# Ledger of designs, part 10: VHH binders against p49116

Target 1, 238 residues: p49116
Amino acid sequence: EGPLLSDTHVTFKLTMPSPMPEYLNVHYICESASRLLFLSMHWARSIPAFQALGQDCNTSLVRACWNELFTLGLAQCAQVMSLSTILAAIVNHLQNSIQEDKLSGDRIKQVMEHIWKLQEFCNSMAKLDIDGYEYAYLKAIVLFSPDHPGLTSTSQIEKFQEKAQMELQDYVQKTYSEDTYRLARILVRLPALRLMSSNITEELFFTGLIGNVSIDSIIPYILKMETAEYNGQITGAS
Below, E stands for the ipSAE of ESMFold2; O stands for the ipSAE of OpenDDE; V2 stands for 0.75 times the mean of E and O plus 0.25 times the DockQ between their complexes.

## First folded at step 5 (VHH)

Design d17 (framework vhh_8cml_1)
Fold by ESMFold2-Fast, scan of step 5:
Structure d17 (fold): chain B 238 residues (1-238), chain A 123 residues (1-123)
Amino acid sequence: as target 1 above (238 residues)
Amino acid sequence: EVQLVESGGGLVQPGGSLRLSCAASGRTFSDYAMGWFRQAPGQEREFVALISWSGGTTDYSDSAKGRFTISRDNAKNTVYLQMNSLKPEDTGVYFCAADRYGLFYSPSEYDYWGQGTQVTVSS
């Protein structure tokens, strides 16, 4: 009983590697993205409802939705990350590769489409001026998605998702009482998250993971880390 | 078109050192990030080290960190790999490759490759 999320779940502070390099490189991007991913997983782990589902269900949920959580995190932290600068530099390099026939046209097209979808999503969230409470509940809605293949306890997950939706509605209606259609405008943004390829996200942001280590393979280890061990990695707090 | 030629390979004992060179011709060398990859017989090419077009940033595989140093001389159109504390597991053909982005560790993302230079670490 009680609310699904507490005030502690609203704070989401990304600590960036410093300084930003003069030249964009895979190491800086990967470290920045890894910090955001770790922060997102730690956020999920702190939710009592999430803990109550048990370790196997927790692992399955995060494996299924990490790209959605990560993308919401990118939108929320876009200014701190200077995300527009990073994406603009990548787009410029992709355009040069088309001129030189360096990469296949199909590959370049897929990556460019992904970047444009990401930019549009982040811009739409910024234009809507999504606040910290709204981001927390949107993350909860995508985290507690009962419709991913292979999940157990789907009835319980669905109940938590419905609770997140109800609490978001209550918050928006009270806080933005004069904007009758705000909730609808926010919710119609969510389907776009499932159109973004986790493979392309991994290529763009996690290329610095040496040894062909996938995000899928590290998720169970991050989720099983003790709180002290996790905090020792300087991911971000409060 | 970028053409790459490696040199500096050879036979060395465990714990020894080698310095590999890769000379570039064709397109403007300074416009490209440069990578070193290696391949043992019957295995896929694996990433070793990467350096940005300016030389301002570098990255390494876990096995190369602390032992190998990548550098470049844009005036000479050459990239180098200084290999220290060599192990038998470092044995293979070492290739240099050119990449516009400096963002990809996968061999399949590199279109310009050298012919390779053999490195053998044995007692």
Scores: ipSAE 0.000, ipTM 0.153, lowest interface PAE 11.4, mean pLDDT 81

Design d18 (framework vhh_8cml_1)
Fold by ESMFold2-Fast, scan of step 5:
Structure d18 (fold): chain B 238 residues (1-238), chain A 122 residues (1-122)
Amino acid sequence: as target 1 above (238 residues)
Amino acid sequence: EVQLVESGGGLVQPGGSLRLSCAASGRTFSDYAMGWFRQAPGQEREFVALISWSGGTTDYSDSAKGRFTISRDNAKNTVYLQMNSLKPEDTGVYFCAKDRYGLFYSTEFDYWGQGTQVTVSS
């Protein structure tokens, strides 16, 4: 069969809302994060192998891995988003909130640890200079994870994951032929994605969502959106 | 979802006292700032009092300062408003509210309850 991903699946262009606010702004963070989430879901649903698994399986896979996909997207789009600036502003806010007794110490501690893990992950990916093809295949490896509880078609999902791993290996060996250990350095970064709490990701990036809705609850609707609605969400039509 | 149920309102004479309660259900109540707001007939909703997640910091509107005391019991998921020296101008529906943004602490609040009526009249 043909490759798991085509060149169209390598393209991943985030369009940011503008202008970037001078001060910490929950609405700007939420709008930016929502665009990235929608872009990530559109990317996933455009993969023929993903479509072949069927709607119920697609929903289950994305519900299980959206935080990992989103975190990879944050790392890939960190410069476009000015992610380091956003995280620094949040850290400053949390430090001031401790002093002024505005937030729970346990909650602040959990969020600070999450921010540190996120920064370490993004820094490691930046130092490795991960390219667009590598990000696409890392996202595919994460998406086609057969080990989440409650999944059906696990043998087919595993085959797609192995195909993603093989195609990543072939790409890295051809493109970075002189760097024998590059693939190993990339793959050892992936387990860190599963150490990051999806609940804390929601608090950091999606707290501006009106109606106290969870990402888990909106995923099925995002995956069913028509192309026109999808484009409106990810481009910010003028 | 977080649900807020206000109680303790009633009819009281000028100079009297009432204690309002707001019982919260659902998510972790103790991680959010809580506030009391009121709305009199034909008037806009106005801020009355605010309490931080721990109860260590409170803030009051000018009309409430010295007369009202906000407190909370995180073990019972309840916030209280003790109202003393009540005036006819205090008449209105009193609403309990949770800070909308939590982590990003703001002046925007979610109102989840139907409110409790306070009437100060002879």
Scores: ipSAE 0.139, ipTM 0.504, lowest interface PAE 3.8, mean pLDDT 85

Design d19 (framework vhh_8cml_1; at its last look DockQ between E and O 0.53; V2 from the best seeds 0.00; counts 0 for: pae E 7.4 > 2)
Fold by OpenDDE, look of step 8:
Structure d19 (fold): chain B 238 residues (1-238), chain A 122 residues (1-122)
Amino acid sequence: as target 1 above (238 residues)
Amino acid sequence: EVQLVESGGGLVQPGGSLRLSCAASGRTFDDYAMGWFRQAPGQEREFVALISWSGGTTDYSDSAKGRFTISRDNAKNTVYLQMNSLKPEDTGVYFCAADRYGLFYSTEYDYWGQGTQVTVSS
C-alpha cells in the first residue's frame, strides 16, 4: 500500500491568538495551548491509517499519547508561540499561587522541574534542527504506539508505527545522507516525552478550561469536530 | 538569603581534571535549582551546567557536554562540577548559582558565589 504520510501531513501551521497581550494572561496561554492541541489532533485525524483503526481505537490512542503529541507540537511551534515567553508567564502565575500557599513545596519543585524539562526538550529539538517531515514522522511514531495499556488492534498499530519508522529512515537517508547517525539522534529524544507528566502539562497550559473539563474528556469531541468547526473555533476564540 | 561558596579550582594541565564544589548556606538547598557558570578574562559570563532540584535533570553547554558532569548532594547542601579533559579554553572564574524558578533562564539566578579560579595551562 501507499505511504503512511503524505506531504499534506508535513504542514503544521499554528495560528496564535491575536492580538498578543502585553501581559500573557492565563486565558491567552490556555487559548494558545488549545489551538495547538486541536491542531495536533486534527493532524492525527487526517492520516488515513489513523482513520482505518476506527473511532474507539483512535480515541484510545490519542488519550494515551496526547501529551507527547502536544509536547512535540510545542517544540515544533516554539518560535511561533514564543514558548519561552509563555513559560515565563506560567512561572509568574505560579509564583502567585506559591505566595498564597496553594501548593506544597514538593509540588512546586515537581512543577518547576517539569517546566524545565519541557524547555530543555524543545531546546534540544531546536538544536537538532528538526524539519517538518521529521516532526511529522515522529508524531506518527508517537501516535501509533502499541505499548499503551488497554489498546485494541495492537498488531495493526504496530504495523503503522513500523511504517512510520521506515519512512522516517528513508527520508533521513535521502535528505541527510552525510549524517549517518541523524536518525538515531532524533529517535533517542522520544523517551523524554514519556517522562513528562500529562497531568502537570494539563495544569500548566489548560488551567483556564471551564469547569472540571479534562483533556481526556474533550478528546472525543475534538476528534469528531469538522474542519470547519475547528477553523471556527480558532477564529472565534479571542 | 542563600550564600554560595565555591572551591576546588586551581591550575591544571591540558587533559587534566578538576572537581569543583559549591556549598550553600541554610537548610533549603533543595528548594533551588543549581548551576555553574564561568567567565574568562574580557568575556561575558557564560553558562556551563544546570541541575534541577532533585538532581533528576541536567543540562550542559555545548562545550561542556561529554566532559563535565554536574551533580548535587542535598544532604550536604553542595553542588559539584566534575571537569574532565580540560582545555586551555576552559580557563576562567567558575561561579556557582542558585535559583528557585529560573532554571530555564540561563542568565538569571537569585544567588551567586564569589567564584573560583580555574586555569588550564601547559
Scores: ipSAE 0.321, ipTM 0.699, lowest interface PAE 1.7, mean pLDDT 90
Fold by ESMFold2, look of step 8:
Structure d19 (fold): chain B 238 residues (1-238), chain A 122 residues (1-122)
Amino acid sequence: as target 1 above (238 residues)
Amino acid sequence: EVQLVESGGGLVQPGGSLRLSCAASGRTFDDYAMGWFRQAPGQEREFVALISWSGGTTDYSDSAKGRFTISRDNAKNTVYLQMNSLKPEDTGVYFCAADRYGLFYSTEYDYWGQGTQVTVSS
């Protein structure tokens, strides 16, 4: 039953819309986030273990974890995306919304706390210098989470998660043998992902693209796309 | 309008500790992210520590990390800075600052205190 991931699953290259506008707008942010989302969904779909679970299980699994995969993608691609600049632009747009009295004070605090948690998560991953192999296994651990409600084949999902954990452990011990506690420091970052709000992620990154629908409702469509269609969405070409 | 009053500064020997307090009055304290900054003579004001309105998120400068702890008590409208293992380079005026909703999360804050002097010398 071989390795859970191959080298093709480690490659995760995000291409940003060009040219970058002088002032970031909602459309640029939403296009950038869309490319990351489709790249993340294509990554998940390409894993043989994921394919083996069947279409209904796949949809349920991705619905449960898409925000965690997306957040790991943000951390992995933070430099390429200029994520700090994107978050600053989002904060500027929020300041305009509060001046227009469009958001409640409680909602503004929830949104800002999410942005702070996201920045803290990304900074902690950068300080640990998490590499592409480690990100791939972390995404697999998050993807194959058996504890989400409504899942079928929970025993098989758990076996795949244990496999991802074992392969991460083997990789870290071989590659970072001088750092006995690296695996523990990496794994303690994962609980923060469960605290991230998918609702707020949609508002921050996807309002201009999605309109009236949630990402939950489009997941089955995204997972059924042909490979050529994915490539168009990931690169912005059609 | 929010008024911020720092206290707890003073003279301390290297390796010593101080606990700074910042009492807030005026508008609702739980709307504000709070920060500590310091300024040595001839230097720009520099970031030391930051805490979200609920206390759920904190951040520190590299020089403060591991030695200083920011905390808040929203029932008492107070933010604290526990400073341990103090060094002569920590000498300066320490300012408390408030940023409504954390909208600026940079070094530009809406309200500033008058400052409290910290001097680390043998």
Scores: ipSAE 0.013, ipTM 0.435, lowest interface PAE 7.4, mean pLDDT 84
Fold by ESMFold2-Fast, scan of step 5:
Structure d19 (fold): chain B 238 residues (1-238), chain A 122 residues (1-122)
Amino acid sequence: as target 1 above (238 residues)
Amino acid sequence: EVQLVESGGGLVQPGGSLRLSCAASGRTFDDYAMGWFRQAPGQEREFVALISWSGGTTDYSDSAKGRFTISRDNAKNTVYLQMNSLKPEDTGVYFCAADRYGLFYSTEYDYWGQGTQVTVSS
């Protein structure tokens, strides 16, 4: 049996829309986030173990974990995206909304708490200097989560998650042999991803989607996209 | 597919009344401010009225004050604009908008409906 992930699954390169507007807007952020989401789902679809579970299981897994995959992608691509600049612009606008009574106080609190959690997560990953191999395996651990309600084939999913954990351990032990506690520090960051609201992520990053379109509703279509369409979305090229 | 659907427009004589409705679909309607805008023939879009998420605060353009009343029913995900004492100058396409994102400086709301035509003429 070969490894769960190959070197092709370590490559994760986001190309941002160009040029960056003088004033950040919903459309630019939605385009940027959509490229990251498409890249993340293309990454998942390319894994042979994921393909082996079948389309129904693939759709259920991604619907359950897209927010966790997206957040890991935000952390991995934070510098390319200038994520701190995006979040600072959002915070500045929220202060204006307080005075203009445009959003409820409860909504503002929820959004601020989400931004704080996101910033803490990205900062913790940056401080740990998580590399491309570690990100690939963390995404695999999140993707192959057997504990989401309504899943079938949970024993097979659990085996793939365990394989991801074993391969991550092997990698970390060989590459960071002097840091005995590195794996533990990395893995204890993962539970924070499940505390992040997918609804608030969707509001912050995907509100520019046309019509009454949710991420949940588009997942099956993205998973079925042609490779050329995925590449077009990732790079902005046809 | 659309997130906002306006209705209630029509032809009315000067001094008449119309009640416009905006039915919202999608997420968390009662957490966001809702507004009405209009565009007169050959002119740019202008603000008419705004209602806060709770309904506790309302704002009106100078031309709308005293004649128009904005209200909302969060249980029905609907915003209303009651227009009284209509004038020919009120003629235009009326748009419902939701400040659903609320997180960026903008002179525009993020979700616009198709609009409903109001014509004030004899």
Scores: ipSAE 0.012, ipTM 0.340, lowest interface PAE 9.0, mean pLDDT 82
ESMFold2 (binder alone), look of step 8: mean pLDDT 79; pTM 0.806

Design d2 (framework vhh_8cml_1; at its last look DockQ between E and O 0.04; V2 from the best seeds 0.00; counts 0 for: pae E 9.6 > 2, placed apart)
Fold by OpenDDE, look of step 8:
Structure d2 (fold): chain B 238 residues (1-238), chain A 122 residues (1-122)
Amino acid sequence: as target 1 above (238 residues)
Amino acid sequence: EVQLVESGGGLVQPGGSLRLSCAASGRTFSDYAMGWFRQAPGQEREFVALISWSGGTTDYSDSAKGRFTISRDNAKNTVYLQMNSLKPEDTGVYFCAADRWGLFYSTKYDYWGQGTQVTVSS
């Protein structure tokens, strides 16, 4: 069996909507987030091992881990996205909602804490100076998590996860041979992803999506979308 | 690139019905959420209805709720707007829109049709 990931899976280039508005509105934030989500899902789809699991299993797997993948994507693309600015804009929008008495105090606190956790995670990843290969393997480890409820082919998923872990280990050993504990430092960041609410993430980044559509419900469609059309739209049409 | 062409507009009496159609070009129709908008003379374009990629989710403006129904046929690359119990205030040009991200509560959309005129008058 060949490696789980190839060099093609290391590339993770997010294209932001253009032009950037002076004031980051809900549309810009949602479109940016959607592009990242699509990129993340299509990234997963590009992995042969992922395809080998079958459509039903693939869909279930992505439904289970989309928030984690998205968050890793945010961390990886934080500079390109100007994530700090986006988060500030989100907070500003929330403040407006507060003034309009649309949110309870408890909900405000919950949302703010989530933003804090998200920022902290991204900052921690930046401090670790995680490279493209490491991000790819971390995303693979997150993607091929067998511990989600309702999954089929859990033994195969576990094998893929192990393979991702092993390849990451080999990469880190080879690339960062002088940093003996780098692998451990990287892996211990993954639990933080499980502490983040997918619902709050969805509310923060995807409120502009029409008609109370859940990310869960659209994942099957995202996974079926044509990558070529997606790429074409990003580069030429929008 | 996706081209959208609206049809089905016309003159109807109050209380009447119309069914609008929007035909999309290309093979990637299902990659887009679809929506209907309208613009009355001297007014800003306003949201009427939207439908998700699969058609599983729909939403309507307050004015459209209970009277209008949006649907789509991905095999035919077409989105529909069934309009019942039409009122004079429903008069305007109706536009079909497509957006890959489903961002219909925004000012920016991927593709627009040229529109079809709907006139409700006694």
Scores: ipSAE 0.209, ipTM 0.644, lowest interface PAE 2.0, mean pLDDT 90
Fold by ESMFold2, look of step 8:
Structure d2 (fold): chain B 238 residues (1-238), chain A 122 residues (1-122)
Amino acid sequence: as target 1 above (238 residues)
Amino acid sequence: EVQLVESGGGLVQPGGSLRLSCAASGRTFSDYAMGWFRQAPGQEREFVALISWSGGTTDYSDSAKGRFTISRDNAKNTVYLQMNSLKPEDTGVYFCAADRWGLFYSTKYDYWGQGTQVTVSS
C-alpha cells in the first residue's frame, strides 16, 4: 500500500579495503566486488515488496537479475571503487594480442568487449549524474522484472515493477522539473544491462573465489544471512 | 617478486607419461594464477594449461584436454603438469608462468620460468 521504497533503501555506502595496494591483485578486486555484491543483496532483501513475494520467489528473482543489480552498483560506486583505474589496468594486462591460431583469443576478445561495454555504461550514467534515489528505483525496476524465464507470480512482480516506474517518474518530475526528457534518457540505459554476461562478470570480479560454484548457486545462502553477517561481508570483517 | 624454476622434463616414448613441476620462490605465490605454455622449435609459444590462484578453476588447450592435468600445492609453492599419453607433437620447451591478476585467458603473464625440455620420440 505505501511507497515501494523508503529513504533507508536509498542509502548505498560501499566501504573499500584500505589502502589500495600499489599493485592491483585478485584479492583486492575480489574483496571489493564481494562487498558490493553483499551490499546489493542486503539492499534487495530489505524491500518490503520483495519480502512479500516469499522465499522461493525471492531466490528466483535475484538469480535472474543479480548481474544487472551488480552492474548498477558498479556504476553507482564507480568513483569510490576507482573502477575506471581497475578496468584500465585489466585492459593493459590483457592487451589486444593477435593469436596466430586464435585458439584461446576468442575468450580474451569477449572479455575485452565486455569491459568496453561496462566502461561505456558507467560513463553514460556518470554523464547523466544519476542520483541515489534514481539508482534505487532503477535497481527496483531491474529486480522486479517479470519477463525472466522460470519465474512464478509474474503478475505481482509486474505490479511492483510498475509501482517502481511510477515512483521514479514522480521523483524525476518533482526533482528535475526543468529537464522534461530526463526520465527517458535514464530508462534507455537499462537495456544495456541485459547484454552483460554474468560469467564474464564472475571472471573479472570473482575469479579464483568461484571455483566450481557460480554466484547463481550461492544466492539462496546469501539471502538467508543474518544482518550481522551481511555487515561483516560488506566491510570485510569476520 | 617471484622466481619460477621448472623441472621434470626429459625424453619419453610415445604413449608415456611425465610430470612437470614448477617451484616458485616468493611470499605471494597464492596470489597468482599459474599457467603452462610450450614452444616447439620455430613456433610461437602456445598455451597448454591454466589454474586459478586457489586451484578451483582450470582450463586446457584443445590438444591437452583429456591427457594433461594441472594442479597446485600452495603450501609448497609448486604447480604441476601431469602429462599422459604423450605424442611426438608434444615435444617442446615447457614454461611455467605466473599472472598476478589471475584472469582467465590472460596472455600477459608477469613471471616466466626458463623452461624444461620435453622430447617425445620413437
Scores: ipSAE 0.011, ipTM 0.227, lowest interface PAE 9.6, mean pLDDT 81
Fold by ESMFold2-Fast, scan of step 5:
Structure d2 (fold): chain B 238 residues (1-238), chain A 122 residues (1-122)
Amino acid sequence: as target 1 above (238 residues)
Amino acid sequence: EVQLVESGGGLVQPGGSLRLSCAASGRTFSDYAMGWFRQAPGQEREFVALISWSGGTTDYSDSAKGRFTISRDNAKNTVYLQMNSLKPEDTGVYFCAADRWGLFYSTKYDYWGQGTQVTVSS
């Protein structure tokens, strides 16, 4: 009936933990990443089309695409997070670990390749100067992906994805009318998100947080949270 | 800088128990994974136990499993090592260490205490 996203769905404000530590540490990275994850889940849950799919379908969608949503959030919030500084510090730490010959070179190589892909993605988005409306619709296109294995209601998911694509096209054509190829340049960035490993994202941004629990396994619990609990996570309130 | 001060060492008989404490300066303690290491005379430092910044993950050396328990109190900026069923082989200087990189490919700890002597004899 109405538009897929309202102006409230364009707003995406990450509140960083404070104070900033003098030396970057895993706790600060995990707390920052957790806030971004919860903000991303809260954003998705607030979409009427998403709620219309029902709880089981909603959970399956987010479990399939959380890494893509999280990565888009990292790109959108890269400046607020000082993401380039975080990634540079991780790279320096990994290089020191290689020097001491203490860890598997293959695993370190996989992590370094993931960091390179993440840096390339964020740099591409920054170079294109993606705005808040464009990020909202890109997140919606990713969220309403009908092609993940095991999904139900795929025809309705595809309908919502097409609606997101249409609304993005309308926005870009009206706002950037002189840039005929802008939409194409934006959309060709999205396939790179699927090349990024969710397991490596967990290790980089969520290490040591919860023993044997994965992000995939906690998503159902996050989506079922009361609004107050959700807001507590995104603001760091207890 | 974080300063670490160990306490609770001493002389005990085989089969005895000791509880070591490590007090950290400031409010940065909850940001760090904490470890206990030990060093016998003429030997290199060896790993004993680790606890993540959240307390959600712990790990132990094979010699410590089932006998030692690591815990932390973030409100008191303190990490503990409860040592039970002590053996003469457990004799050494026990060091507290802090790792700001947590479990993420860390091969070095950022801060070390001076150590506390544990002697298991007679």
Scores: ipSAE 0.397, ipTM 0.714, lowest interface PAE 1.8, mean pLDDT 87
ESMFold2 (binder alone), look of step 8: mean pLDDT 80; pTM 0.817

Design d20 (framework vhh_8cml_1)
Fold by ESMFold2-Fast, scan of step 5:
Structure d20 (fold): chain B 238 residues (1-238), chain A 122 residues (1-122)
Amino acid sequence: as target 1 above (238 residues)
Amino acid sequence: EVQLVESGGGLVQPGGSLRLSCAASGRTFYDYAMGWFRQAPGQEREFVALISWSGGTTDYSDSAKGRFTISRDNAKNTVYLQMNSLKPEDTGVYFCAADRYGLFYSTEYDYWGQGTQVTVSS
């Protein structure tokens, strides 16, 4: 009966570390990415349907889809992050790695292909002019994916995913009534998210994490953070 | 700071196997991606294999792919290089190296071991 998402779930505002350094470095990129990841997980935990699944299921879902949520967040926040500048800086580091024979040509190719896939995804979303409501529902469709290995409660997760799809359809049909094929154009973009390696995302954006903890290992802790503690992470406590 | 000590080098026949170990001492071993490099007689040092701090990501030179396996045990502060199907061309001094920024950002390694000699000869 009630909607899966409320208007509060459409609001997705990233606060960047300030000021931006003269030269981009791994610590600034990591801080920026961490803020986006924390914002994305706080967004997920604020959904009543997500909370209703229980903490064990919540942890499993976010562990399975954090890379997809993070990538959607990168696309949505590309302008505020100056994502193109960050990716250009990473490419410069990779070019230096080629000249110093630090990495194999195959590994550099894999990372470059990941960056190109990410750029293409973000450009596609920008060209489609995906709005805040559409992003919220796309994140919900990704979050409530019943088909990841090792998940429990898959029937309930599938029901929430279907609800997200139905509400997205209703929104698009009412808001973009003249564009009969808009929903299809949006949905065919989602499979590309699963082609992007979470390991490569982690090395590109989170290599500066203190203690070199994996994203998989920190997810349960972030999901259990109290609101005040969480707000300190996404806005920068002083 | 981390200090690296290699072991396990020696003389082996072509087609043989050898396992190198790199023991790290220091308070932050788990903060570093670990790599193996080698230097053949009269040649420059070349990349052989790399493993991320968690072990989730590995990389190999074309000559090492399918024959060598890099692994790590963070509880023992040790990185390993299992070398199979050894060839005379694999002869050289093998160095362990530590890189804080991992596979994609740093163009230099922060710390190097003294090396261990591997000789593949009949």
Scores: ipSAE 0.299, ipTM 0.678, lowest interface PAE 3.3, mean pLDDT 87

Design d21 (framework vhh_8cml_1)
Fold by ESMFold2-Fast, scan of step 5:
Structure d21 (fold): chain B 238 residues (1-238), chain A 122 residues (1-122)
Amino acid sequence: as target 1 above (238 residues)
Amino acid sequence: EVQLVESGGGLVQPGGSLRLSCAASGFRFSDYAMGWFRQAPGQEREFVALISWSGGTTDYSDSAKGRFTISRDNAKNTVYLQMNSLKPEDTGVYFCAADRYGLFYSTKYDYWGQGTQVTVSS
């Protein structure tokens, strides 16, 4: 009966690997992205409503929405990550790839379009000055999406999504009472997340993963990690 | 589903010629570099030839240079290996392979054919 999210679920602090390399470094990008992914999954796992759905449903939900959660995390942490610098370095590398005949023009075009969509999304969030409470509720709306194929407990998931929407509305109307259309401007940004390819996200940010492992394959392991292991991953301690 | 199907192998006398074809389906052929590999009896699989996604760049093993020509037809989703001046040492199973090249130039042969037998014997 309590609120879906507590103040503890608003805290979302990414610790970056240091130092930032002088040149494009796929391992640095991968380490940074992995920390954000682990932080995002730890955030989801900490929600009592999420825990109540059970392990199998939790795995299915995160497998279905990890790219949307990750992209919201990129937008929220764009400044901390120096995301614009990372994307500029990737763009420069792709432009150089045209000269070396390594990547097809169509493939470069698809990746460049993905980068442009990501930049526009992050820019729109920045211009709206989305706060930590708003990000937490947007992530909850994305996480509790009942419309992914193969889900069980869809009625319960839908109730949690509706609760997230209601609590976001209450927060925005009380905190930004002078801006009547703020909620509408925020919510209209969400459909863009589903247009972004998880395969391209994986290739851009997770190319450095050891053993040719996919994000889909590691999700169950991350969700089952002990708190100490989880904290070690997001801080880089070991 | 993804398929690479080789054809054109056979028995030929030393000094003869063969043209191998590899028909691709189930993926965006024009995004992939295409390679030919061979495996002789009792030997490891070895590189023979590579052609870039556009056809603008080719590479050959030392044994293939001057004798073999790799080409592709992106409209037909097919890669070819023209083999001239064949020697008994060229005997083996010839495989085509698709290499997408990662965004950061990591090579990975994503797809392999089942192979076609080439025998050079008198």
Scores: ipSAE 0.321, ipTM 0.636, lowest interface PAE 2.5, mean pLDDT 88

